# Ledger of designs, part 142: miniprotein binders against q53ft3

Target 1, 195 residues: q53ft3
Amino acid sequence: MFGCLVAGRLVQTAAQQVAEDKFVFDLPDYESINHVVVFMLGTIPFPEGMGGSVYFSYPDSNGMPVWQLLGFVTNGKPSAIFKISGLKSGEGSQHPFGAMNIVRTPSVAQIGISVELLDSMAQQTPVGNAAVSSVDSFTQFTQKMLDNFYNFASSFAVSQAQMTPSPSEMFIPANVVLKWYENFQRRLAQNPLFW

## First folded at step 16 (miniprotein)

Design K16
Fold by ESMFold2-Fast, scan of step 16:
Structure K16 (fold): chain B 195 residues (1-195), chain A 83 residues (1-83)
Amino acid sequence: as target 1 above (195 residues)
Amino acid sequence: SPDPEYFELYMEFAERIFRKAEELYEKGDKEEALELFERAAYHFEFAAKYAKKNNDPESYKEAIEYAEEAQKYAEEIQKELEK
């Protein structure tokens, strides 16, 4: 029912079912992982009124699993990207004195998916930094990117009199770039997700 | 001065486009999904350039790997549309 993707690794589509409503993916060498994508396979939807709570587990200093709620997947939002690099056990971070001369040892973390009622999920709070962004952050970033592109393109503008003859060259009027910029900015202001 | 926060913003932007592409694919809007996976790949590559500028090889590798994955999805959808 679910897939788990880590950049640079083979996608996992065969979760281990550990209970009727619980599924687990193993993440070996998890300290090298910054982001995890969890998604639903397109063939089997959740039953009406249900969704999946996504958890991340790593072994603590005693080898016991520490589960943290990352977020949710639902039929309406069947994939999610989570940043886990801030949630991992650091090298020696649990014991200030134990951190002296610690050699990195590969550890296996887990992604857990629990099938739960949507009403129950709405009452739970994911860890604050696992979800990667908000709408306002993307809008601000998109505007900065748009401004930088326009400034870059405009830096190449030359008058007709300054052009060197070359039959193989194509030219785009600067006004066409300006018109695109203005249209994109207008559309972004009305709906940040129009693209 | 290099701005490492700008790398994170580019990555978040690309990841959002990637998520939207997945949503569209699952709805059956394959042409739109293809376009957004290609856009996601482009933005991940742009993030990678900033990571390289910031002398951050780990972030560079991460961004390139995501770009390759987005491009792979785009190529698979393109093949589906050609059948």
Scores: ipSAE 0.000, ipTM 0.082, lowest interface PAE 19.2, mean pLDDT 67

Design K17
Fold by ESMFold2-Fast, scan of step 16:
Structure K17 (fold): chain B 195 residues (1-195), chain A 83 residues (1-83)
Amino acid sequence: as target 1 above (195 residues)
Amino acid sequence: SPDKEYFELYMEFAERIFRKAEELYEKGDKEEALELFERAAYYFEWAAKYAKLNNDPESYKEAIEYAEEAQKYAEEIQKELEK
């Protein structure tokens, strides 16, 4: 349902489902990460009235997770870019990830996504300076990249449904993500200022 | 536009919180209502920021007006709690 992207690393599209409403991505060597992008894969929307709260967790000196609320993704805003470099010494926030994966490898952080009612999400406050605006050149670049991905993924989903009757499940295979990346890179090489 | 999407997200969140704050105030939970009116103002201000980044002066004005209304309610409740 979700993807996670870190600059300079392979995109992750297979979150570990740790509960019916909770999903986790591992971020090894998190101390070198400045930005994390969380996005919906575009084929399975949230149920009406629901969205996803996005959390970041890093191990403290005792290996215990410190969870912080970064922000949200919803059907109306299916992607978000977060700056986490300033948060690694921050305080934990209120979170729904109780005792899940209590002890971690010291250099591995996690992104957690909790599917929640929009009314519940609205009553929570993310840690400061986590979400970034599109004014920044990096976020403008990343947002164009994400927009391109959604268009490509949506096109693929429609094509699959047109070829054979779609029975029950929608999937985004790993090769679709690879094809999107190759297509985006080709266009970027042709005209980097106008993509 | 991501700035427009953030505007819409924060406006929706602020409106939901504002309505919940009104409900709590009517039930007599003034301390919790105060907290939620302050949170609503916070989110309306963030919506205004993204409206400005999106070059949308009408949405900016709307969000600022709502932020001021939420802050006004918070201030009145604060006065009530001070006796």
Scores: ipSAE 0.101, ipTM 0.603, lowest interface PAE 5.8, mean pLDDT 76

Design K18
Fold by ESMFold2-Fast, scan of step 16:
Structure K18 (fold): chain B 195 residues (1-195), chain A 83 residues (1-83)
Amino acid sequence: as target 1 above (195 residues)
Amino acid sequence: SPIQEWFELYMEFAERIFRKAEELYEKGDKEEALELFERAAYHFEWAAKYAKKNNDPESYKEAIEYAEEAQKYAEEIQKELEK
């Protein structure tokens, strides 16, 4: 039902089902992950009135999982991008005896998806700053911004013959703006997470 | 109970999808009808799982019978589209 994507890694489309309403993706080497995309595969929708709560779990200094709510996916919002780099922590509070007794923290984190009632999901508050945007919404918004800026800038373009010299003003050739637009659009299409 | 509520939600959603699939089939939209019958079967199966967890064998049987019916319609439409 679900997919999980990390930039530079193979997409995962086979979540491990751990309960009738709970699904998990493993994230090995999670310390190197900045963003995770969670999405629905589009073939099977949630039942009416239901959605998916997206959780992130990392091992603490004792190897115990620490779960945090990142956000939600629904039939109306079937994908979401989350920034997890600020949430990674394999260390608990430092105690007076410092590093005298350390245990190796596993490098595997998990994304959990719990199928829940939309009304129940509305009562929950995701961890701050984790949700960035849905990939589709981000791409659409960014494309609109690119188009709007290019059209606005281009509307003021004039030929050299129409310019009046002014030493206090700076000018940028229109072809430079076009080159930037083309490059940015190409990069965005190849990888929405190139930033 | 929450388990009973989950069963009822899956059943209601599956029934709505099933009815929509029937409507689409009647209108000649066979490919979309096929997809929705498959989706209805999936949700009826989820309803059956919750009925089983709720120790409700009558609801389990009802949900499974609807799931099988939806699968049969999907299979028939698939065969129609292959000819």
Scores: ipSAE 0.000, ipTM 0.089, lowest interface PAE 18.1, mean pLDDT 69

Design K19
Fold by ESMFold2-Fast, scan of step 16:
Structure K19 (fold): chain B 195 residues (1-195), chain A 83 residues (1-83)
Amino acid sequence: as target 1 above (195 residues)
Amino acid sequence: SPDKEYFELFMEFAERLFRKAEELYEKGDKEEALELFERAAYYFEWAAKYAKKNNDPESYKEAIEYAEEAQKYAEEIQKELEK
């Protein structure tokens, strides 16, 4: 139900489900990652009154996982861009993953998504540095993200055209991706998100 | 737009917290009410930032006014608790 995108890397759409309400993506070589995009795939909405809390975990100097709340995704806001490059020296936030016995590779970070009640999510405060804070980093990352996503969708469309169609699988129409890409490029050129 | 979606998200969060803080205050749970009014102000300020990015001065004004109201309630409760 979720996807995870790192600029310059292949999009991940197959999260590991570690509990009924908890999903994880692995991020190898996390020291080279500045931004992460988390998004819903669009065909499986959250139940009414629920959403997803997005967490980032990295191994600290003792090899212990440190979980930090980055933000949220909901049916009304199904995607979010997070800056993680400043968080690796940060203090961990309160999180629902503490009871999990997750075996980790020392050089691998994780994105965790916890499906929670909106009322519970509203009472939590994301780390301040996780929000995209500058036009330069946002513009560069968004352009790379759109390029990577468009390349993925185009490659997938060609691959699917060569295969017997599967009615149980979700497909991204190339025309929808192209229109979305063009609209976002136009907005970037106008710098409407400067703050 | 993403800015409008962020505005709506943070406004919803702030409104939920504000309503809960009012309920707690009415019940006499002042310390908890203080915490939630402060948190509501925080999210109203985030909503205002996204309204500004979205070039929506009406939504910006609304969010700032609610943030100020939540902060005033928090300050009044803080004074009550310090007495």
Scores: ipSAE 0.005, ipTM 0.299, lowest interface PAE 11.4, mean pLDDT 72

Design K2
Fold by ESMFold2-Fast, scan of step 16:
Structure K2 (fold): chain B 195 residues (1-195), chain A 83 residues (1-83)
Amino acid sequence: as target 1 above (195 residues)
Amino acid sequence: SPDKEYFELYMEFAERIFRKAEELYEKGDKEEALELFERAAYHFEWAAKYAKKNNDPESYKEAIEYAEEAQKYAEEIQKELEK
C-alpha cells in the first residue's frame, strides 16, 4: 500500500508488514542517501480518520535502532519528501571533523510506517528540518523523482505483460502506476508543496 | 514548523471529510453525513489549536469558521433526523 523511492535506485513497493498496522522498508547503503520519498500506491486508501506516521531508524553505537518521527502521509497528502542526511550515520557514530578512519558505518537503515489515528499523529512532534520546504528545489526534485519512478514502472509493466514473474516481489498494477503518476503531476501543478 | 505542518494536515483532512459529508447528504445518507460533519468539525478544531500554538491568528480564525460551519451542518441534519 506504500512505496519508498530514492533517486537512482529501484523503487520499493514490497514493505515488510511487521504488525497489522506497521510496515518497514530497508535502506541499504543509506549513507549515500540524502532524501527519501514515501508515498501511497493509491489502490487502498486509509480508513477515514486514519493516516500513516513515517519514521526513520538507524543503528546507534550499540546496534539498536533509534526511531525518529519524520512526518506523515494521509489520503489528502499521500506522499512526503524527507531529508535524512542530518539523521544518519554521521550523528553519534563518527566525528565529522578531524583526521580519523572509522569503518563502523551502519549498513542498513529503515523507514517505518505506522497506521494511526489522525489524533494520535497530531500529538507527535516530527524531528526538526526533516521535511523539504524549498519550493524550487522541492519541485525540481519531485519532478525528477516522478520521471524516474514512471520510467521504472513503465518498464516493469512491460515485463509483466511479457510474463516474466518474480513471485517473491510485490508487483504494481500498471493502471495504479499510471493513475498515481497522473494524480501526482496534477497535484504538483496545483500546489508544489501538497506533500 | 511542526505546528504549521499539523495545522495544514488537519485542515486538508477536515476539508476532505467535509466534502465527503456533503456528497453523502446529497445522496440521502443523512446519518453518515452527520457523523462526518461532526468529525470534520473536530479536525478543524484541532487545526485551530495548532494555529493558536503557532501564534497565527489568521489561520486560527479560518479554522474556527470552518469548524463552526461543519457544526452548523451537523446540527441541521440532527434536527432533520429527530423529526
Scores: ipSAE 0.000, ipTM 0.106, lowest interface PAE 18.8, mean pLDDT 67

Design K20
Fold by ESMFold2-Fast, scan of step 16:
Structure K20 (fold): chain B 195 residues (1-195), chain A 87 residues (1-87)
Amino acid sequence: as target 1 above (195 residues)
Amino acid sequence: SEEEEKDKEYFELYMEFAERIFRKAEELYEKGDKEEALELFERAAYHFEFAAKYAKLNNDPESYKEAIEYAEEAQKYAEEIQKELEK
C-alpha cells in the first residue's frame, strides 16, 4: 500500500503490517539519513474518510521508541517529504503505537503509518522540526542574525563614541541597542512568529 | 528550498482537510444534524487557520488571505449554529 524512499538507498515497498491499520518500515543506519519520502503505491486507495498518519521513531538512550508525528498522506496528497535530521529526543507526539511491542534492533529507526479517520488526523499537529521546520530555521537564523547585529552595533557604537562627531550624523547609545536586543530575544523565545 | 516546498505541501494538505470537513459540515447541517455540523465547522476553521500559517511561512499573502477568509466563513457558520442550539 505504501512505499518508503531514502536518498541513495533502494526503495522499500513492502511495509511490515503490525496491525490491521498499522504499517512499519525499518530504517537502518538512521543517523546517515537526512530525508525520508513516504508515498502511496496508487493501487489501493484509502477507504472513504480515511488517511494515513506518518510517524517516526528513534530509539532513546534507554532503547525505548519515542514516536513523533511527521505528517500525513491521503488519497488527495499521496506523498510527503520529511526532514528527520536534527530531530531530538523529547516529548513524543500522541500516537497509536503506545500499546505495541515492536521488536527492532538497536540503532534502527522506523517509519510508522497508522490508517486513521481524516477527522482524527485533522486534530493532530506534526512535530516542529517536520511540520514547522521553517519556523525552527527562522528562529535559528534570526538568533544568529541578532547576535551578529548586536556585536556589530556594539562595536560601531564604541568606535563612534571615540570619533569627533559630525553635526549631520546621529549616534545611538549602546544601552538602547542592548535593551532592544534583550526585549526582542525574550519575545522571539516565547513566539518566533511574533514579528 | 526544502522548507518552502514542505510549507506549500502542508498548505495544500490542510486546505484539502478543511475543505473536506467544511463540505461534510454543510451536508450534516442540511440533514438537521446541527451538533455534528457545529463541531465540523469549528474543525474546518481550525484547519483553514493552520493552512494560513503555512501560507505565511511560504511568503504567499494571497493564499494566506484566502485561507483566513474561509476560516472566518466557517467560524460564522459555527457561531450561527451555536446560537440556534442555545435557543
Scores: ipSAE 0.000, ipTM 0.155, lowest interface PAE 16.1, mean pLDDT 70

Design K21
Fold by ESMFold2-Fast, scan of step 16:
Structure K21 (fold): chain B 195 residues (1-195), chain A 83 residues (1-83)
Amino acid sequence: as target 1 above (195 residues)
Amino acid sequence: SPIQEEFEKLMEYAELYFEFAERIYRKGDKERALYHFEFAAKYFEKAAELAKKNNDPESYKEAIEYAEEAQKYAEEIQKELEK
């Protein structure tokens, strides 16, 4: 149903279902994570009148989970970007996971998704600074993702002289990636929410 | 404008296929080059139709000229393959 993405890591699409309406992703080495993207896969929409409340949990000094509400995903807004780097020393929020025995290891955080009524979600207050609160912060995150993608794609580039033909392989020229990157930056500068 | 942005996206997508087709052709893969030139022509034609609906004759002329060029290359390659 859901996916979880951290820059530089393999995307997770297999959440652990811990209750009929609750799903969890593990985030190992979470101290190195600044932003997390949570999104719906699009295969199964939420039932009418429902959405997902997104929570973040990390182990405190006693190994107990500290849950904080980050924000929401809905059929109308199926993805959200959250800044978690400022939350690791914060206090816990009101959450639906307090009664659950969730197995965790030190240095492993979790993203929790609770399927709830939209009316209930409207009454909840996410922790400050968790959701990307400004266009500038979102633009900075997007720029870093663009840089990471360009560097990753460019690392596979080979010169024409080094290529061997393969009938089933498709190749994308490096300058095509560069043109895409430049055009995306131009459009991002004009309207940060264009994608 | 959302319509102008859509036009730019279609043109860029078509240009990517056109450039890729040229490079594939230089490598001797005529069948793949044909496919990509046909794809480029299709998307230049979509851009031209959008410009026409938006009453933008300069963009229409640009897109249709590129579509005709891509189609011409596709036709020439098709003739080479039928031989």
Scores: ipSAE 0.000, ipTM 0.083, lowest interface PAE 19.4, mean pLDDT 70

Design K22
Fold by ESMFold2-Fast, scan of step 16:
Structure K22 (fold): chain B 195 residues (1-195), chain A 83 residues (1-83)
Amino acid sequence: as target 1 above (195 residues)
Amino acid sequence: SPIQEEFEKLMEYAELYFEFAERIYRKGDKERALYHFEFAAKYFELAAELAKKNNDPESYKEAIEYAEEAQKYAEEIQKELEK
């Protein structure tokens, strides 16, 4: 039901369901991550009166997760961008994942999504200034992600003289990548929330 | 129309999943590529259903053909993983 985006990384769309109402994404090498975008997939809404609380966890010195509330996604605001760089290792916020005692490797953080009543969510306070304005920030983030993808893909373009035959590898012509990038940019300009 | 915009959004979303799946596959992550091709197929199918309800047979045909292609790649990867 959910997606998770990190600039310069492949989008994650297959959350691990750890309970009927709880979903988790793994973030390896999290020390290099500045921002994370969480969004809802497809056209299926939350049930009336429900929404998603978004949590971030990192392993403490003993490898145990420390969960912090970052913010929310709802039917009215189905995407949000969060800054996770500089989050302090202080006490975690109140969270529904504590009883699950999920343990991960020292360099892997997690994004957790808990489906909760909107009234319960309204009484919670996210840590620090993790949340950012979703519409403008998401558009800028998506544009940077597109630039990163195009630059990354273009770095694999080779001249005719540098071509090496490899039956196990498939190559995409650079013009196909450029055409995709231009079409996506045009669509983004017409409706920045289509993605 | 709002329904045409929703169709286009679903198609673009599905195409993005498809492209990422191809890239992931080339990097050797077959399990993750499988999941992304399955998501691509799902969103092409959702677009097809929307086109069907909107009495748009050309858009329906386009979406169904892409859904079948995505499912074919997913099936092929599934077979590779079973070997």
Scores: ipSAE 0.000, ipTM 0.103, lowest interface PAE 17.0, mean pLDDT 69

Design K23
Fold by ESMFold2-Fast, scan of step 16:
Structure K23 (fold): chain B 195 residues (1-195), chain A 83 residues (1-83)
Amino acid sequence: as target 1 above (195 residues)
Amino acid sequence: SPIQEEFEKLMEYAELYFEFAERIYRKGDKERALYHFEWAAKYFEKAAELAKKNNDPESYKEAIEYAEEAQKYAEEIQKELEK
């Protein structure tokens, strides 16, 4: 029903169902995560009058989960981006020995989605202004992904004079990548939620 | 209201063009950036006109300020291209 995306990582589309109305994604190595995107896959909508409250949990010093409300997804706004770096204790998130090479076991955080009544969701306030407007922040994230892809692909561009004979290899002209990039930007301008 | 929904849609389009213009400009494509800043200004202006008709002075002020910012960037780029 749901997907979860972290910049620089493979998208997750298989949430673990832990109750009839609750779904969880694991976020390994969470200390390196600044933003997460939560979205609906579009195959099954929420029931009428229902939506999803999005929570983030991290292990405290005792290993116990601490859950915080990030925001919401609904049939009308099926995607949202959240900044989670500021939600972990500001003092605790920065290691006192940050200048040293300290080897430690990474901890796993979680994104939780709870299916709730829209009226109930309207009465809740997300912690730490973690929620960024879904359209603007998703557009910004998408543009960063487009820029990353274009820069990555173009880093392999070579002039025809630099090509060595390699008939078994396929080459894509850099101009084709640029045209795709421009076409996608135009599409986002017409419908920023097209996905 | 339907008018408020149309205002938000126009503001979203304008903001999208503005963001694309900034990124395109940073990549060195001044002609394409100019095009996008001009469209951003036009959509902000349309949003301002709609807010004015809807007797919403706060939304009008917001939209017109952004329109002026987009116009300023467009004028700067136009001058760069004339050189």
Scores: ipSAE 0.000, ipTM 0.077, lowest interface PAE 20.2, mean pLDDT 69

Design K24
Fold by ESMFold2-Fast, scan of step 16:
Structure K24 (fold): chain B 195 residues (1-195), chain A 83 residues (1-83)
Amino acid sequence: as target 1 above (195 residues)
Amino acid sequence: SPIQEEFEKLMEYAELYFEFAERIYRKGDKERALYYFEFAAKYFEKAAELAKKNNDPESYKEAIEYAEEAQKYAEEIQKELEK
């Protein structure tokens, strides 16, 4: 139902379902990530009155997960770009005596998506303002991500004659990806903050 | 049109946060309500700017009226919190 994208990395479209209403994507080497894009695949909408709360989790200095609410995705807003650089372990650890990372913690973070009633989502306030990137930098970043995703996804397009039946795999028509890409790019050109 | 679709999505997102603000204000969480009313106002304003650039006065009027309503609620809550 969801996808997760990081510049220069493989797009993830198969979230690990950890509960009936909870989905997780792993983000290895998270300290090199500044932004993540979370989006709905567009094939199945949320039921009326429902949406997805998007969380980010990183290991603290003791290796324990710290979950923070980044924002939301809904049928009306099916994609969002989040800045996570200020939320990850080791961020801003520069010192006059040099930067020394003595923390022995795993380098894997997670994006979590919780399918919730709008009432439940309303009880929370997202940490930070992911929408506070400069318009020019944000537009360039978004265009780069969009191009990367489309090019990568298109590299796996095959005809049905070449497909081996696999009940454990999900397939998305290439035309759906192209349509999403073109619509997103067009809207971005008209308003860089529409995401 | 693509512009009209974008306008509708901005309005829907702003309406979502406006609804959130009303719900949580009724539950007594004034700080979160303030945050969501300000967020709603911001997105209604974005929709209004899009309508203005698209020379659509009816959509502009709709969006700006909702933005003003959200701003009014945010201002009132801000005054309550200053007490």
Scores: ipSAE 0.000, ipTM 0.223, lowest interface PAE 14.0, mean pLDDT 70

Design K25
Fold by ESMFold2-Fast, scan of step 16:
Structure K25 (fold): chain B 195 residues (1-195), chain A 83 residues (1-83)
Amino acid sequence: as target 1 above (195 residues)
Amino acid sequence: SPIQEEFEEDMEYAELYFEFAERIYRKGDKERALYHFEFAAKYFEEAAELAKKNNDPESYKEAIEYAEEAQKYAEEIQKELEK
């Protein structure tokens, strides 16, 4: 139902369902991540009156998960970008030895999506650190992310004559990706905060 | 105008969902076809509202007719899945 994208990494489209209304994506080596994009795949819409609350979780100094609300995705706004660099374990108080002589261990954060009533979502306040630093900075980042995705996807384009016969393998026509890319650029140019 | 550009984008998205729904349906994936036709109808309906706000009755009529066609296919498939 959902997808999760980090610049320079493979897109994730198979969330782990941990409850009837809760889905999770794992983010290994999360300390290297600055931004995360969460989006709906467009195959199955939310039920009427419902949307998705997007949470970020990382292990604290005791290894316990700390959940923070980043924002929302809905049928009307099926994609959102979040800045998580300010939400990770901090320098001093949160992670007193983190920048010193601590051997790097594999660390895994999570993006959680909770399907909730729209009225319930309206009563919640996302963390301030997830907000962008400036409109210009956000626009530039969004454009680079868009270009990165389009270039990555297009690098695998093949002609219809070169299509590999495989019953379990799916392909997306290049024209579909191109139309999405052009539409997104147009919207971004008119209103950088449209999504 | 921004509203006209938004109309064109919604029409393109709706057409894309509609075409994929038809293709998926022909291959026997009725559940996925249903959801794509529903998305097509949604975007055609949004386009119709944009055309209405832009005082463009021709575009409104076109979008509504396509929305109705997509809704019809979705309802038909839903009935097939229910038997």
Scores: ipSAE 0.007, ipTM 0.252, lowest interface PAE 12.5, mean pLDDT 73

Design K26
Fold by ESMFold2-Fast, scan of step 16:
Structure K26 (fold): chain B 195 residues (1-195), chain A 83 residues (1-83)
Amino acid sequence: as target 1 above (195 residues)
Amino acid sequence: SPIQEEFEKLMEYAELFFEFAERLYRKGDKERALYYFEWAAKYFEKAAELAKKNNDPESYKEAIEYAEEAQKYAEEIQKELEK
């Protein structure tokens, strides 16, 4: 139900579900990443009164995950841009992932999404103002990301007659991607801070 | 207006679910197609309720007709799965 996008990299749309309410994306070579976009695919909304808390995790010197809260996505704000380039030296924040498995690969970080009550999310404080709030830099970055994502997704479009049977793989209809792109462009043009 | 924007957003969610459900059905994934047609119907109904509250009969009619269409597809698939 979520996507994760990094400038210059392939978009990820298949989060690993680690619990009924928890999803994870792997970020290899995270030391070269400045910003991450997390978004909802638009196929399944959050249940009423719920949203997603977005966490960033990197392995410390002992291979233990250090989780930090970046921010939130909701039905009303289904995408967000986060700056992670300053977070590697930070201490862990309060997080719902508890005793989740230790990451083994030193250069791989993770984005975690925890589905939570909106009231609970409102009481949480994201680390170090990770959310991007500058209108000019945000608009330029977002337009570049939209173009990159749309071009990438479009390159994988297949007709239904050509689709291989694979219930374990996640498929996103090409028209869903196009409508998401058009809706995002429209919203961005009306208010660059709509999310 | 903010209410018109919310209506359009609900219609967009419902339309995405509807089209995803149609694609899944044609692929032969009837269980997931049913699930998404039901979600499409719910969101079209939410849009209709918002239009009704906003005294917009044209938007209400549009949304409720789509909700009925989504529900009909869901009912047909449910019958197919029961066979």
Scores: ipSAE 0.000, ipTM 0.121, lowest interface PAE 18.2, mean pLDDT 70

Design K27
Fold by ESMFold2-Fast, scan of step 16:
Structure K27 (fold): chain B 195 residues (1-195), chain A 83 residues (1-83)
Amino acid sequence: as target 1 above (195 residues)
Amino acid sequence: SPIQEEFEKLMEWAELYFEFAERIYRKGDKERALYHFEFAAKYFELAAELAKKNNDPESYKEAIEYAEEAQKYAEEIQKELEK
């Protein structure tokens, strides 16, 4: 039905159904998340006249969920990028000594999708700083995500001389990662939605 | 299999639309209920076609029976609206 993608994390394609018309994805450690992509899987379109309203929730300073409307996905616009960094409760979730090395409890946010009539969705107003929905913006986001992943992976690369034998571990050559990155980037440039 | 997974997703969507249609109908919005029953029938029919291609007669029968039920409700509402 739906998928949810956060840069640097495994894509989620199995939403939890919490009501007949409502689905959620859990976002653990949401303080580190800047953008979320919500998309429809290619298999099943919405029925004519229907769409999905996309919400974001985070715990406030008292641990209570705060839901905010991010935007919509429809058959005509089956994917959307949302910037959630500006929507987080900084004061309530922050330690008074932010620079101190203090272990915090895990924090989980959610993406919610509500299946609704298009005319009902048209009467709702998303939060102004969340939506990033042009193809150009999506391509820019994806290029940055690819760069981030490649830089992250390559930062752990070591020369063969620096490796210690470890028969129980699997290793992937750095050049394989580079070739995947270049191929994906090339394909993305030709068709941003090839995936 | 990927085909079985797709079948299950089509059935889930069709059941969701069927449930929406029943709820909307009970609230008195017959025209909107009609559309939802038609959508449910359509997706049950798509699931049935997929089961047929996958040579799965049990799944085909299940999907077709639900499609026929949804279509029957749609036809009854259509007749009511034309009165």
Scores: ipSAE 0.000, ipTM 0.176, lowest interface PAE 16.4, mean pLDDT 68

